# Miniprotein binders against C2 domain-containing protein 3 (C2CD3), part 7

Target 1, 169 residues: C2 domain-containing protein 3 (C2CD3), of Homo sapiens (Human) (q4ac94r1171to1339)
Amino acid sequence: SSGLLDVGLRYRRSPRTAEGVLAARTVSISVQIIRACGLQAAAKALAEREPALQFSATVGVNASVTTHLSFLPQGEQRRTHPVACSFCPEFSHHVEFTCNLVTQHCSGEACFLAELLEFAEVIFAVYHENTKSASDIISIESCKEYLLGVVKVPTKELLIKRSGITGWY

## First folded at step 3 (miniprotein)

Design u10 (from h1 with R32E Y35L L39Y F42A T43E A49L E61L M64A A68W Y71L L75E)
Fold by ESMFold2-Fast, scan of step 3:
Structure u10 (fold): chain B 169 residues (1-169), chain A 103 residues (1-103)
Amino acid sequence: as target 1 above (169 residues)
Amino acid sequence: TSDQFRDLINRMKQLVDQIREAIDRGNKDAVESLLEAIYQLAEAVLDMLERGHPDAADAILQLARAVWDLLDAIESGDRETVDRLEQLIDEFERLVNELEQRG
């Protein structure tokens, strides 16, 4: 656990009624990204990799976070709005992933969500967003994102914790 | 397909044995996790049966009701209910066989 990102994860089961079970084929995985902290070291390392970027201890980074469930397609990835000029940005971001209880691999083999969650991770990638300035310079450089760090949270305990998983990672 | 039904039913039987062991050991976290796995497998079987055999909807819904009643009872730690769950899984297998036999 890196202690850089304050997150919360919860798993909601299918309804217990027979009618609800037959009607619903999915569960919800809830993800909250509350805040990041201590991005100074990551920003310094980024500045050394990308010398054209100038970071100041007084300015901060323009941070955004992507959330990816390791067993879902990249297209299901979600992203926070960027928080400008901070090394400890507060996102207060909440998203839900709708997941099928049973999926079919391309081989035709059935795959169960419980089995996937035992070995899966929620992957958070923290980026610096170098966005277009008010001067409207058309430079492609101003639209790039730069990786600051990655936080991985195992999902194996989600099925057995009613309150979910909460803490710094 | 029949092979998919057989695989799901066999997985449920395996999990019932694991639930029994977890109850005997007093491992509540394991029981909770295993019950969730059986909920998912039973839901998949019932979904496949309903989609493949809509004319059997009443029988399928009756089995779904029975499954959820038993799984809910096992959450309380009732070992006797685990034996009933095994019987119900055998009924799933019988229904699958009957429906596939009818074509």
Scores: ipSAE 0.007, ipTM 0.201, lowest interface PAE 9.7, mean pLDDT 72

Design u11 (from h1 with Y35A L39W F42A T43E L46F E61I M64S A68L L75E)
Fold by ESMFold2-Fast, scan of step 3:
Structure u11 (fold): chain B 169 residues (1-169), chain A 103 residues (1-103)
Amino acid sequence: as target 1 above (169 residues)
Amino acid sequence: TSDQFRDLINRMKQLVDQIREAIDRGNKDAVRSLAEAIWQLAEAVFDMAERGHPDAADAIIQLSRAVLDLYDAIESGDRETVDRLEQLIDEFERLVNELEQRG
C-alpha cells in the first residue's frame, strides 16, 4: 500500500559514551513514524471481515504501528502508542535500534551490518486496537489487536544516503 | 576504493591543519566547526571501511573509531590531541597504502 505511512529511516554511527570514548562497534538505526493516512478502506474491510468487532468506522480507528528490522529477533520489535478515533493518526514516534557493526549468521560466518542492510527491510505493521468497554457489568470484552496493513521499506539506500530515507510507503 | 580512501584521508589532513591554525589564533568557534567537519569525514571512512576489504575491515574500522574518540578533546582546543589525531590518520593512510594492489 503505497502512501499509507509517512516514515523516516537513518543510519548513524555516534559516540555513545561520555567525553570522547566510543561505544564498542555499534551503530544506531533511527526510525521515525510521523503519521498514517487513508485508513478508511482498511477499517471498512476490517468491520466487514470481523462482525464481532464493535467500533465506529465513520469516526476512526485506534491505530498503532509496530516496527521490525528483518535481521533482528522478533523480540526486538517496537510499537507506537495507539492514537484513538482517527483515519489519519499522527504518531510523531521515534525509536533507535542499536546494532553491532559485525554479527554472525546461524552458519557461524561473520558478516557486516552493511551486508545485512543491502538485503534487509524495515517492516511496519499497522493495527487497530480494540478497547475494553467499561459500561456493562454483565458483558465483557477482551482487548485485541487487528491487522490493518503492512508496509515494507528496503534498507539498501541507507548505505548510500547519510540523510536517510524519508517518504510515504 | 583505494582512491576514495585517499581522498578522504587528504581532506581529513587539511581539516587538521585548519584546526591547528584556529587553535593558534585562539578561535574556539572555528575549532568547534572544523572538529565537526572532521567527525563527518570520519563517519564516511566508517562507511567505506564497512564495505571494504574483509581481511583488513576490523583494522580500518578500529582506526576510524579511534579518530572519532578524539572529537570531544579536539573541540576543547587541545593541541596534543590534534597531534595524536594526525598520527592516527597517518597510520590509516599507511594501512590503505599496504592494501593497494596493481595487477
Scores: ipSAE 0.000, ipTM 0.162, lowest interface PAE 11.1, mean pLDDT 70

Design u12 (from b3 with R32E L39W F42A T43E L46F E61I M64A A68Y L75E)
Fold by ESMFold2-Fast, scan of step 3:
Structure u12 (fold): chain B 169 residues (1-169), chain A 103 residues (1-103)
Amino acid sequence: as target 1 above (169 residues)
Amino acid sequence: SDEELKELIQKLKELVDELRKAIEKGDPEAVEKLYEAIWKLAEAVFKLAEKGDPEAAKAIIKLAEAVYKLYDAIEKGDPEAVKRLEELIKELEKLVERLEKEG
């Protein structure tokens, strides 16, 4: 199976008592980003769009990944630390999203998490971080981000599989 | 644990029947019995969680959401709350039957 990103998704409910189950209003969705691989093709395509980056394609990319749950606001997205000069960066990144069991749809109706997960996805965006010209490489104000690729993982089987969803995407 | 769960469901059905009769008679204890039934349903959901089956995980989420809906309906004084409780019990029975056939 081909894929650029090795990820893991798990669904967890915390309360262990009857009172806790009845009162529980949130659950945790765990996301792991283990590694990316085979970024050569994406880097080559990026260099064709951005000729100034052509020399970066021979050294590797400075990759970072954002995680976005499609039913949560963009402001709740998370980001890995960048991994420099690699076409197969290892992130070993783990984050948890706290999600309400019941939320209000934009239509004003209550929506249940299980219903949202049936049609939702986890969106991973892979970026190359490049510093411009003779600027210090650690200067954040000189850093520009370039999209390498997007990976979308459906959440519909997240509730069904005990071990979660794991694999290359 | 399967035997415990079946016994819990049976007791919950009996409690719902008593609750329906209490409501018909205007018994002031009806509300207290309703909350007791919801509590026993939550206990059954928790026991299913401990089984660790993939189908149990999905059902636990659905049942917890349904329990939350039922609690909200009772808080708002919805007269259909008892009927929703009965529907939740039937869903729980189907889940138990499914898990037994798998194993």
Scores: ipSAE 0.000, ipTM 0.166, lowest interface PAE 14.4, mean pLDDT 68

Design u13 (from l1, 15 letters changed)
Fold by ESMFold2-Fast, scan of step 3:
Structure u13 (fold): chain B 169 residues (1-169), chain A 103 residues (1-103)
Amino acid sequence: as target 1 above (169 residues)
Amino acid sequence: SDEELKERIQKLKQKIDELKEKVDELRKAIEKGDPEAVEKLAEKVEELMEEIAKLYEEVWKLLEKGDPEALKEIRKLYEEVLKLFTEILKLAEKVEELKRRGS
């Protein structure tokens, strides 16, 4: 199988609020991160690249996923908690991005959300988190993550407003 | 559909012109200090902004990437709408100030 992540995306318009007459209209972009599978190959590659990590590719990975909308600043990324020792971790994690109908692109330019979504993508980065960093009291020196894979899902079809976007990527 | 796209673009142009007119009326009502007129016009401006955003979304869905004339026209309208929305956000601050002073 070519897919690493089972995800779902939905586009929802916010209801009209009573707060302010000229209040900005908002859109919610809902992301479901259901599970990852088939991480064995990525784990083996990581073990070869980072032998000092003392990582065993036969046991499993401590996987976490970051979610990023390509037009938003990197500071608006979201991350799941790591799922310990698995090649097919179940996240069952929900992320909500709230955007204005006229929103600011990461370049600082104001743009219509509809136009941004035509060319944008949701970027999922899957990481192995070092067991020491996950278990120990978090410090800058012990907080390490290692990239296992990247999945990009186009947002273009969100504008069609059917059942949303769902499947393996 | 080429016909559907043209109809949506024409409607978008009409709503943009309505918005320009209502923004001018809103500005004049703010200058006169007429709180009743300001409230009604601000509501209409907000309604038109929502309609324009929705129409733009519909136009974008119908747009054929190989239609350079439609793309050129849409880009021009897009720039006009962004300029108007920026102006409206500035007027929104004045509307809120007027409401607070209207006791």
Scores: ipSAE 0.013, ipTM 0.355, lowest interface PAE 7.9, mean pLDDT 74

Design u14 (from l2, 15 letters changed)
Fold by ESMFold2-Fast, scan of step 3:
Structure u14 (fold): chain B 169 residues (1-169), chain A 100 residues (1-100)
Amino acid sequence: as target 1 above (169 residues)
Amino acid sequence: DTEQLRNRIDQFRSRIEDLKNQVQDMRDAINRGDKDTVDRLANDVEDLMEDIARMYEEVWSLLEQGNPDALNEIRRLYQEVLRMFTEILDWAQRVDELRS
């Protein structure tokens, strides 16, 4: 862990509703991305691989972060808004993942959330987004993203720490 | 030791039943508007959940030490542990919902 990303993982509290309490068979995992800092090294390494980005890397990066729970489909991935021209962007981003307590593997075998959490991780991918494209093509394909780094936080501790996990990773 | 593991799982199962009863008691207290009882039960549940977490660690440690000779039994007990801990997560969220 590089200590570049200040994050938090915890179970979400639902509003107090007697009917909802009795009926629900899911838990929500709350993920917070507070800030990133010290992106200078990652930007320098990126600029060495992508010379066209050198000016951006010295000024700061346009950082965005994707969040992926390793046992959920790729389509459940979340992304922060980009923060422009900063090596220490503040995201103040909060997202929730709803997880079924019991589901099924592709094989049809029962899959329990505790087993998934024991071996899973939350994967944060930090990107630089090149928004300076002056293309006359107006499409999402005109925006290129570059990987700055990956932070992986094990979910195993959620089995033990009811209050959750917070810190730099 | 499969027998030690079985004993620990039985204790674990018992604590899960205690948790279910405490959550039901808390729900009943909330419906009655008994704030003092809710607060007391919330603290009791928190203590119980810490005990359950420690027991979970012990059960997992014993499973990891398992001998191949008991593979089928260990697999079945592992499934049971996963179900029970998933149930604890469900009840933990119920407690959080009632306290919020």
Scores: ipSAE 0.013, ipTM 0.418, lowest interface PAE 7.3, mean pLDDT 73

Design u15 (from l1 with F56W E75D A82L)
Fold by ESMFold2-Fast, scan of step 3:
Structure u15 (fold): chain B 169 residues (1-169), chain A 103 residues (1-103)
Amino acid sequence: as target 1 above (169 residues)
Amino acid sequence: SDEELKERIQKLKQKIDELKEKVDELRKAIEKGDPEAVEKLLEKVRELYEEILKLWTEVLKLAEKGDPEAAKEIDKLMEEVLKLYDEILKLLEKVEELKRRGS
C-alpha cells in the first residue's frame, strides 16, 4: 500500500524515422526491479495468516517478484530469482516486453497505442517462497509461494515521459 | 512555480492547436492524393508532436502535485494529445497506401 518496490519503467520504439515512430504497431516496455524494502509488516501478516507454515518473521523472507503487463496473457509473466532471508532484498532485475498490438488485441479493428496504454498497468506481485532442496524435487510439494503484496504502476505516462518513470511504489 | 506552470500550459495549448490544424491539412492532402504536400505536412506534424512531448514532460514535472485546477486542465490536454495521436496513426496508414500506389 506504500513504497515497497523500487522500480523503473521505460517505453521504447525501435524505428527512429518519423513514420516509424508515429506508425509503430509494436511497443517495447523495459522494466527494472531494483529492490524491495520494508517487508516486515507483510512477513508478520503472512505468519498470522498461515500459522501451519510455522513461519518465523524474524529473519526475513525468501522474496521473488513477478511482472505482468495487464494487456498480455498470464503466460508472459516474468519472475525474478528469489532472494533469501531479507526484508530488503536486492533484485537488480531487468526484463523487456515486446508486444504486437494488432495481433494480440485487435480483431478486425485497429487498436491504437494511446488507447491501450491509457488503461493498462504493470503489475508486480511479491511472494515468499517456501522451498525444499533440489533433492526433494520428486516430493509432492517442493515449492510453495505466498503472496506478500501487489504493486500496480499505470502505463499512461510512458508515452509522455521520454526518460520513463522510476521510484518507489 | 505556479507562474512557470501556467506559462508552459499556455504554450502546450498553442502547440496542440497548431498540431490539430496541421493534422487537418494532412488529411486533406491525403484525400487529394498530393504526395508533395503529404510529405511536407508529415514532417511538420512530426516536428510539432516532438515539441509537444518535450513541453508535456516539463508540464508534468512542474505539476507533480500542484494546483487542482491546473491538474484538471492538464488532464484535458492529455486527452486531446492522445486523440490526436490516434488520428495521426490512422492517417499514416493511408499515407503508406498512397506511397505504395505511387511507386
Scores: ipSAE 0.000, ipTM 0.137, lowest interface PAE 12.3, mean pLDDT 71

Design u16 (from l2 with L53F F56L L60Y A82Y)
Fold by ESMFold2-Fast, scan of step 3:
Structure u16 (fold): chain B 169 residues (1-169), chain A 100 residues (1-100)
Amino acid sequence: as target 1 above (169 residues)
Amino acid sequence: DTEQLRNRIDQFRSRIEDLKNQVQDMRDAINRGDKDTVDRLLNDVRDLYEDIFRMLTEVYSLAEQGNPDAANEIERLMQEVYRMYDEILDWLQRVDELRS
């Protein structure tokens, strides 16, 4: 929980389906990433580890944010588009995660979403994306990302808070 | 120890009954528009759910010591808990709609 990201999380019930009351119900976990702020300290620390990136700390960073629900596979991870040259990037990013109220584990056993959410987190990772050129005929170097910070927001309150979770983390 | 398992399942069932009572009180508060009571009861419900889920691992562990009937009873009780979660989500949606 840090003051780096202005986010909103909301738990929404989808209308009931014809497939059944409990097992067929789905929910939407809505994630908004509004902005990041105060990235100067993180950028300075990164520049100290990566001398080649010293210039990025003087003009801002090319920030992007990944969203990962801790109970979902890494392949379900989402990412914002990068915002160039800013220590206070505005993302205005919204994604939805559709989750069944009852899922099956890899072992085939049933798992209830409410049980998962009691102990889960939404994990935001803030990266600097370093690029050499977008218009090269041959891409000699690919984009490389560098971690600036991690923000973890517990999902427990999503089960109970009617308006969801909003604020700086 | 079969006696230990039985006692823990009884305790688990008792905690679920506490949750049912709290959920009913919350429904009553929502129906009468008592915002302060709803907020307080939501915190109490959260605490009870957390307690129930903490007990779940212990109760399952005891049942795994060779009592399949107990494991089935625990699953049945947890289905009751999940149904109450569903109900709370429906109520939260209704309350949210009134405030939007």
Scores: ipSAE 0.000, ipTM 0.122, lowest interface PAE 17.7, mean pLDDT 67

Design u17 (from b1, 16 letters changed)
Fold by ESMFold2-Fast, scan of step 3:
Structure u17 (fold): chain B 169 residues (1-169), chain A 82 residues (1-82)
Amino acid sequence: as target 1 above (169 residues)
Amino acid sequence: SDEELKERIQKLKEKVDELRKAIEKGDPEAVEKLAEEIEKLMEEVAKLYEKGDPEAYEEILKLFTEVLKLADEIEKLAEKGS
C-alpha cells in the first residue's frame, strides 16, 4: 500500500432528528483510524535518530495516533490507545468532533464551517511509545513518545460526499 | 454581498430541486452536470456567508443537508447499477 494510515472522514449532522437538524448550531466530523501498515521504515529511521531505543525488527513498535483538526484548538486533539509490538497495528478507532457551523477567526470575523473546511486538513501524528520498567522507582519518564510520521488529509471534499473521504494516506 | 448571498441560496435551492427530479427520472448525464453545478454553488455560498444571520444559517444548513442526502442516493444507485 502506498499510504501509512487507513482512515475515514465523514461530515455528519447532529442532532439526528429533523427538528434538531433545523435548529442545529453544530455538526459532527467523524474520524476513523482503521489501521497503520508499513511502519518498518519509520521504525528504522527512528532507531537511527534515537540509538538509545532498542527494538527488534521482528517485534514492532508501540504505536498510537493523534488526530488534530487544523481549525480546532490543539487541546481538542484525540489519541488512540497504543497497540503494542506491531508494524501493522489495527486501531479500529472512531471519534467524533463537534464543530460549530459558525465560528470566529482571530480577526473577530464570523466564518462558516464550510469556508474553514475548504482550506483545512486533518493531521494524524503517529508515535512510538517507549515504556520503561515499572520496577525502577526513581524513573519519572516511564513513557516517552517518538514521532514516526505525519499524515495530512484535506477536508475540502468532506461537504460534497456523503460517504466521506476514505483510503490510505 | 447580502443580496448576492440570498441570490446564490435561491439558485442553489433551484438546482437541488432539479437534481432531485433528474434522479427520479433516471437521467445520469443530467445528474452529473447538476452535481457539478451544485458543488460550485455551495462553495460560492460558503464564501459569501460572512455574518451570523440565523435565517441564512438555517437555510444553508438545510440545503447542505439535502445535498448530502442526494449525494448518498446517487452513490448508492451507482453501486447498485454496477
Scores: ipSAE 0.000, ipTM 0.153, lowest interface PAE 12.4, mean pLDDT 72

Design u18 (from a1 with M9Y A13L F45W)
Fold by ESMFold2-Fast, scan of step 3:
Structure u18 (fold): chain B 169 residues (1-169), chain A 82 residues (1-82)
Amino acid sequence: as target 1 above (169 residues)
Amino acid sequence: SDEEIERLYEEILKLYDEVLKLLEKGDPEALEELRKLYEEILKLWTAILEGDPEAVKKLKEKIEQLKERLQKIREELEKRGS
């Protein structure tokens, strides 16, 4: 596959009693980040873009991935733990986003979640985490994250496939 | 019931797929009618979550109306295609 991230997305509703189902106002959007692959080119580009970073792009990167649902606030972002020194890190990361079935759009309009998902996307940002001890810092900030790539997956297919979306993106 | 709500949810998801596949086929007027019926189904789903006991019956009626409309649109498209 030519994609950077092997991911899985599912739209799920928790099982409940009949009364609980009728009263339920939330569902879960399940996000899995299985692995990234082929980070060599991104690492080389980062090393050229940020020459002050003193790392070898031939060894690997310390990759982490943030997940952002475009219709949720930035504060709802999730992040994987970093995987050190790899161009094909295995994350085995799974998170759930609890979403209201009826939400307020920024226009103040009340919308069913299905309407939001028709035009939304899941945004994955892949970072290199460049961490060094404070004693190693000499007029250069070395405790930062650097963008390697961005993957956007439309959520429209979550409305079509009860089993969800899986694959490389 | 719990089973009834889950069955209706599955039917709605299947109808999403069918409506989306037809949105780029057929005539614009018929597709606009489908869109309005689809929006009514979404509103009724919200009412079910608020505990309206009549909403389940209304949702079933709207689902059947959508199925009938989709069938008529498919038949019309089939006549134009052949």
Scores: ipSAE 0.000, ipTM 0.171, lowest interface PAE 11.5, mean pLDDT 71

Design u19 (from a1 with M9L A13W Y16A L20I Y38A L42F F45L T46E L49E)
Fold by ESMFold2-Fast, scan of step 3:
Structure u19 (fold): chain B 169 residues (1-169), chain A 82 residues (1-82)
Amino acid sequence: as target 1 above (169 residues)
Amino acid sequence: SDEEIERLLEEIWKLADEVIKLLEKGDPEALEELRKLAEEIFKLLEAIEEGDPEAVKKLKEKIEQLKERLQKIREELEKRGS
């Protein structure tokens, strides 16, 4: 089957007590980015748009992934560290988002988080980070990023599935 | 069953919305009873994760108690509203 990213999504109570949940009015959404694969096609397409990158694309990409929940502000997005010179990078990356149980539509009306999650998605953007040198570790601080691809995972059922949502997307 | 537990979770999250909205209306006597019911429900969710076979039945009972209490609180608030 198709699939660019191996990910996992799970809701969690944080704090774990009923009193804490009622007082904080929040839950946590846990996101795991395990690995990407099959980046050859995306790298080829990128090199056609950016000819200077063709040489880099033949030896692998320096991939990083950003995670964005579609109902949260852009400033709340998170990013993995880059994994150098690979078309199948392993990230083993975990982040948590704190989300209000009651929030608001763009209409300004209050709504429950479960209602938002019915229409929302987690957006993963995969980037190549180009550096001045072939050294992956030392040169990461000087990189510029180029979009390789976007993966969108629906959040419908996220609050319902006890084991979470996992798999290739 | 997993399907039954998932339906119960959906119901719990919808009830949580209603509890939070009622907490904003400031009835302090009703709040302590709602807090106790919420605590019992969350303990039963933990028991389900730990594999207690009776926890699902107990959870269904507590959800029904919460629904009945929420309905009575709404009725009382409507009486006070005019």
Scores: ipSAE 0.012, ipTM 0.320, lowest interface PAE 8.9, mean pLDDT 71

Design u2 (from h1, 15 letters changed)
Fold by ESMFold2-Fast, scan of step 3:
Structure u2 (fold): chain B 169 residues (1-169), chain A 103 residues (1-103)
Amino acid sequence: as target 1 above (169 residues)
Amino acid sequence: TSDQFRDLINRMKQLVDQIREAIDRGNKDAVESLAEAIEQLMEAVADMYERGHPDAYEAILQLFTAVLDLADAIESGDRETVDRLEQLIDEFERLVNELEQRG
């Protein structure tokens, strides 16, 4: 595999009203995270930065992935469930981001979604989740995490490809 | 500008007829060819948004919506969706006519 993450991105339209106009001026950006692979190299690099972490070539990492659209607030970030003890975790994870067709730019000017998408990207961050004590096993939202890698996928082709963007990154 | 909106409306009307025919006949090859035409149309609309005319923002927004609806119709093969697009195209044409009146 030439990339770290096998992902899919697709642009989707909100349903229309009965009068032939849209009920809302929003669209959905669909993100699918299928799997990661080749995490051995990332784990080795992480162990060199964080000597307290121990990784076995046969055991793997406890991987989770966060998804962030570069033009949305950090609070809109999404996260997969962690997959334990694997260097090739399968996530089969799907999320949707609701985006306004027209939004306020940080400069105060109105900005169209197409303008944002031309220079934006979907940022995937792959983490190793450190294990919690036995009493905390069912509460994994606040696990200590370590960055394994970052994948950035440009969004500029979402408006010009009906099939979306898919492949290894 | 108005000329670019006229071109896009004419292309959308042409594509609606072609999509409807391809869906009715279950012609996969024709559907794939029309998908390529939709990609070209979406690129044109995105370009217009980036270079947008301030007085035409409402028309630009509605053209963008129509392009997305055309893409959805191709993906779903839903003939009723194609029929609903006809009303939206008529609305765009009315807005373009009003824009041209204002010069």
Scores: ipSAE 0.000, ipTM 0.253, lowest interface PAE 11.2, mean pLDDT 68

Design u20 (from a1 with E6R M9Y A13L Y16F D17T L23A L31A R35E Y38M L42A F45Y T46E)
Fold by ESMFold2-Fast, scan of step 3:
Formats: sequence, C-alpha cells, structure tokens
Structure u20 (fold): chain B 169 residues (1-169), chain A 82 residues (1-82)
Amino acid sequence: as target 1 above (169 residues)
Amino acid sequence: SDEEIRRLYEEILKLFTEVLKLAEKGDPEAAEELEKLMEEIAKLYEAILEGDPEAVKKLKEKIEQLKERLQKIREELEKRGS
C-alpha cells in the first residue's frame, strides 16, 4: 500500500544437480525486484541534503537497487542495472542466493537455515546514480551513488509460504 | 496445510535449539549424528514446501528419531550428574 519497492521472495530447492554435493545440501532464495514507486519524495529530500543535485518533476532519478541478505557477507550483495530518468523505475530484476541448509558459526557451532531465517531480513538499498562530476578530469570516470531509501523485508515467513513473500515494502 | 507447515517449522526450530544446547554439554561424537539428522529433516521440510505429501510422514518420523536420540543423550547426562 505505502511501500517503496514491489518485490518477491521465494524459497526454493534447485532441481539441477550439476555439482552433486551442492545441489543435495543447498537451497535457492529467489529475489525479484519488479519496480520502485514514489521516488519523488526521496529525491526531494536528497536534493535538500545535496545542493549540487537537481531533480525535475519531469526527468526523474537514475535508480539502482542493491539486495543484501542480512546473514550473508556484503560481498554476496547484488545490484540491479540503473534505470534512467524515472521516479517509478521498472527493474524486472531476478537473482538467486544459494544457501546451505546447515552452516556453522565462527565458533564451530552448527546452524540450521530455518533458525537463521527466523531473525534475518532482506535489505534493499535504493540509490540515485549521478554521472561524472565536473571535477573528475584526471581520474577514471566514476559514478557517485546517493542513498534514496532502505527497505527491509523479514524472512521469518519465507519457509512456511510455498508461494513466497510478494508485495510492496 | 499452512497451519500444519507452521507447526512443523516451529517444532523443528525448537528441536534444533535443543540440539545446540545439548551439543555444548554432551559428547562431541553425538554432535555429528545430530547434525546429520538435522540435515535430513531440513531436506524433508523443503520437499513439503514444494508440495510432496509423502514428505510430511517421513519428516514426522525423522523428528521422532531426533527426539528419541535427544532423550537418550539426556538420560546419559543425568546419570553423570547429582
């Protein structure tokens, strides 16, 4: 209803067995980012914090979204391609995270995936990507990122819903 | 049913917590056996989520095996304490 991102999460075991052992002991957590909406307010707030940025009501932002599972390292983070000039970008983005059914803490204790998911969340960070600045005349071309918003979706119901978790968040 | 799946999930989570607590107190060799049972339970739970009705019966059987094993370990620990 009042969410920023239209997403879908599904817990699924891969039917493919290319690696054998991996297929036997792992599951896929499927993440879909369909679209964002209502980025006008976030863009306005960002422009007030960053005077160098300007957003027109007719132009939009260059939005991209990162996906992070709270129990996985940040290096496993995924990112959409940026969608230019829109306050309601459509990403149609789909990624899968491969997770072990049973893993170990740093102390060597075993953990069941269901226990991790009870307290975990999927963290979506929405960014505006700005092109090279006027001062970037000697360095390699860089895209600066500005945070527009953060959406967190709890995973606690993921294992008990075959259809997964879908909706605006 | 969704309610049955929820009950099974809660039971598995509770049993897993008991396994972890007992593994810290008990025999290290028992920990590997318990881990194997938990892995089998996890696979069966996945099969239920994907709509395999036969997996429900098998999962309940494995849950009972885990409960039995945990009880035997507790009885052995109780013989040691006083």
Scores: ipSAE 0.013, ipTM 0.401, lowest interface PAE 8.0, mean pLDDT 73

Design u3 (from b3, 13 letters changed)
Fold by ESMFold2-Fast, scan of step 3:
Structure u3 (fold): chain B 169 residues (1-169), chain A 103 residues (1-103)
Amino acid sequence: as target 1 above (169 residues)
Amino acid sequence: SDEELKELIQKLKELVDELRKAIEKGDPEAVEKLMEAIAKLYEAVWKLLEKGDPEALKAIRKLYEAVLKLFTAILKGDPEAVKRLEELIKELEKLVERLEKEG
């Protein structure tokens, strides 16, 4: 009832790829971000912390969400398209992460995906993307992003639940 | 039973520990195939834990024992073991696919 994001996680087998990776087979971890809701409180808090933002917290936020699997490199995170002017944005976002069943770390230690998933998590970060005005002279600069919230979902049950993990977090 | 499944998980963890000890001295191709086979055994066991299929448990046990014998053969330098392991990996994949489909 107090959750920020409506998400789904699912484990699926993928066919082997011939891209110079280890000969071991791969699997897919499917991530769905359906919607966020109840962003009013986060928006009010952000407006109070950052008065210079000059956005209307009464109309909504321009929300986007990043997805990061804690056991994958930082550079492999994904991001939704932003949804403008909403406190309950619907993303209908689906992304897949290809993971090797077995990885070899630089220490020479073999890591099995099943072992990694026992202690790993999916990290969702919800941001407000600053809105440019039509008269903004600094329009050539990239928009700043501001953190609204973070949601962490454990992955330990992905291998044993066929339907995956779904719900509000 | 749940007890038998947990026992099998413990045996797989022990096999992983033995593989980690042998990994630097083994044939890299054989070691990669062994890691793949063990990963699939873990996947099958975790799928089975949720669904509870006694026939699948028997199949997993037989495949585990086959992997263990091939692991020993590979460590002793048997050149035929890698080919036998590839066939075993295919059998493991079929088992995992059946567990997925049974729902």
Scores: ipSAE 0.000, ipTM 0.265, lowest interface PAE 13.3, mean pLDDT 71

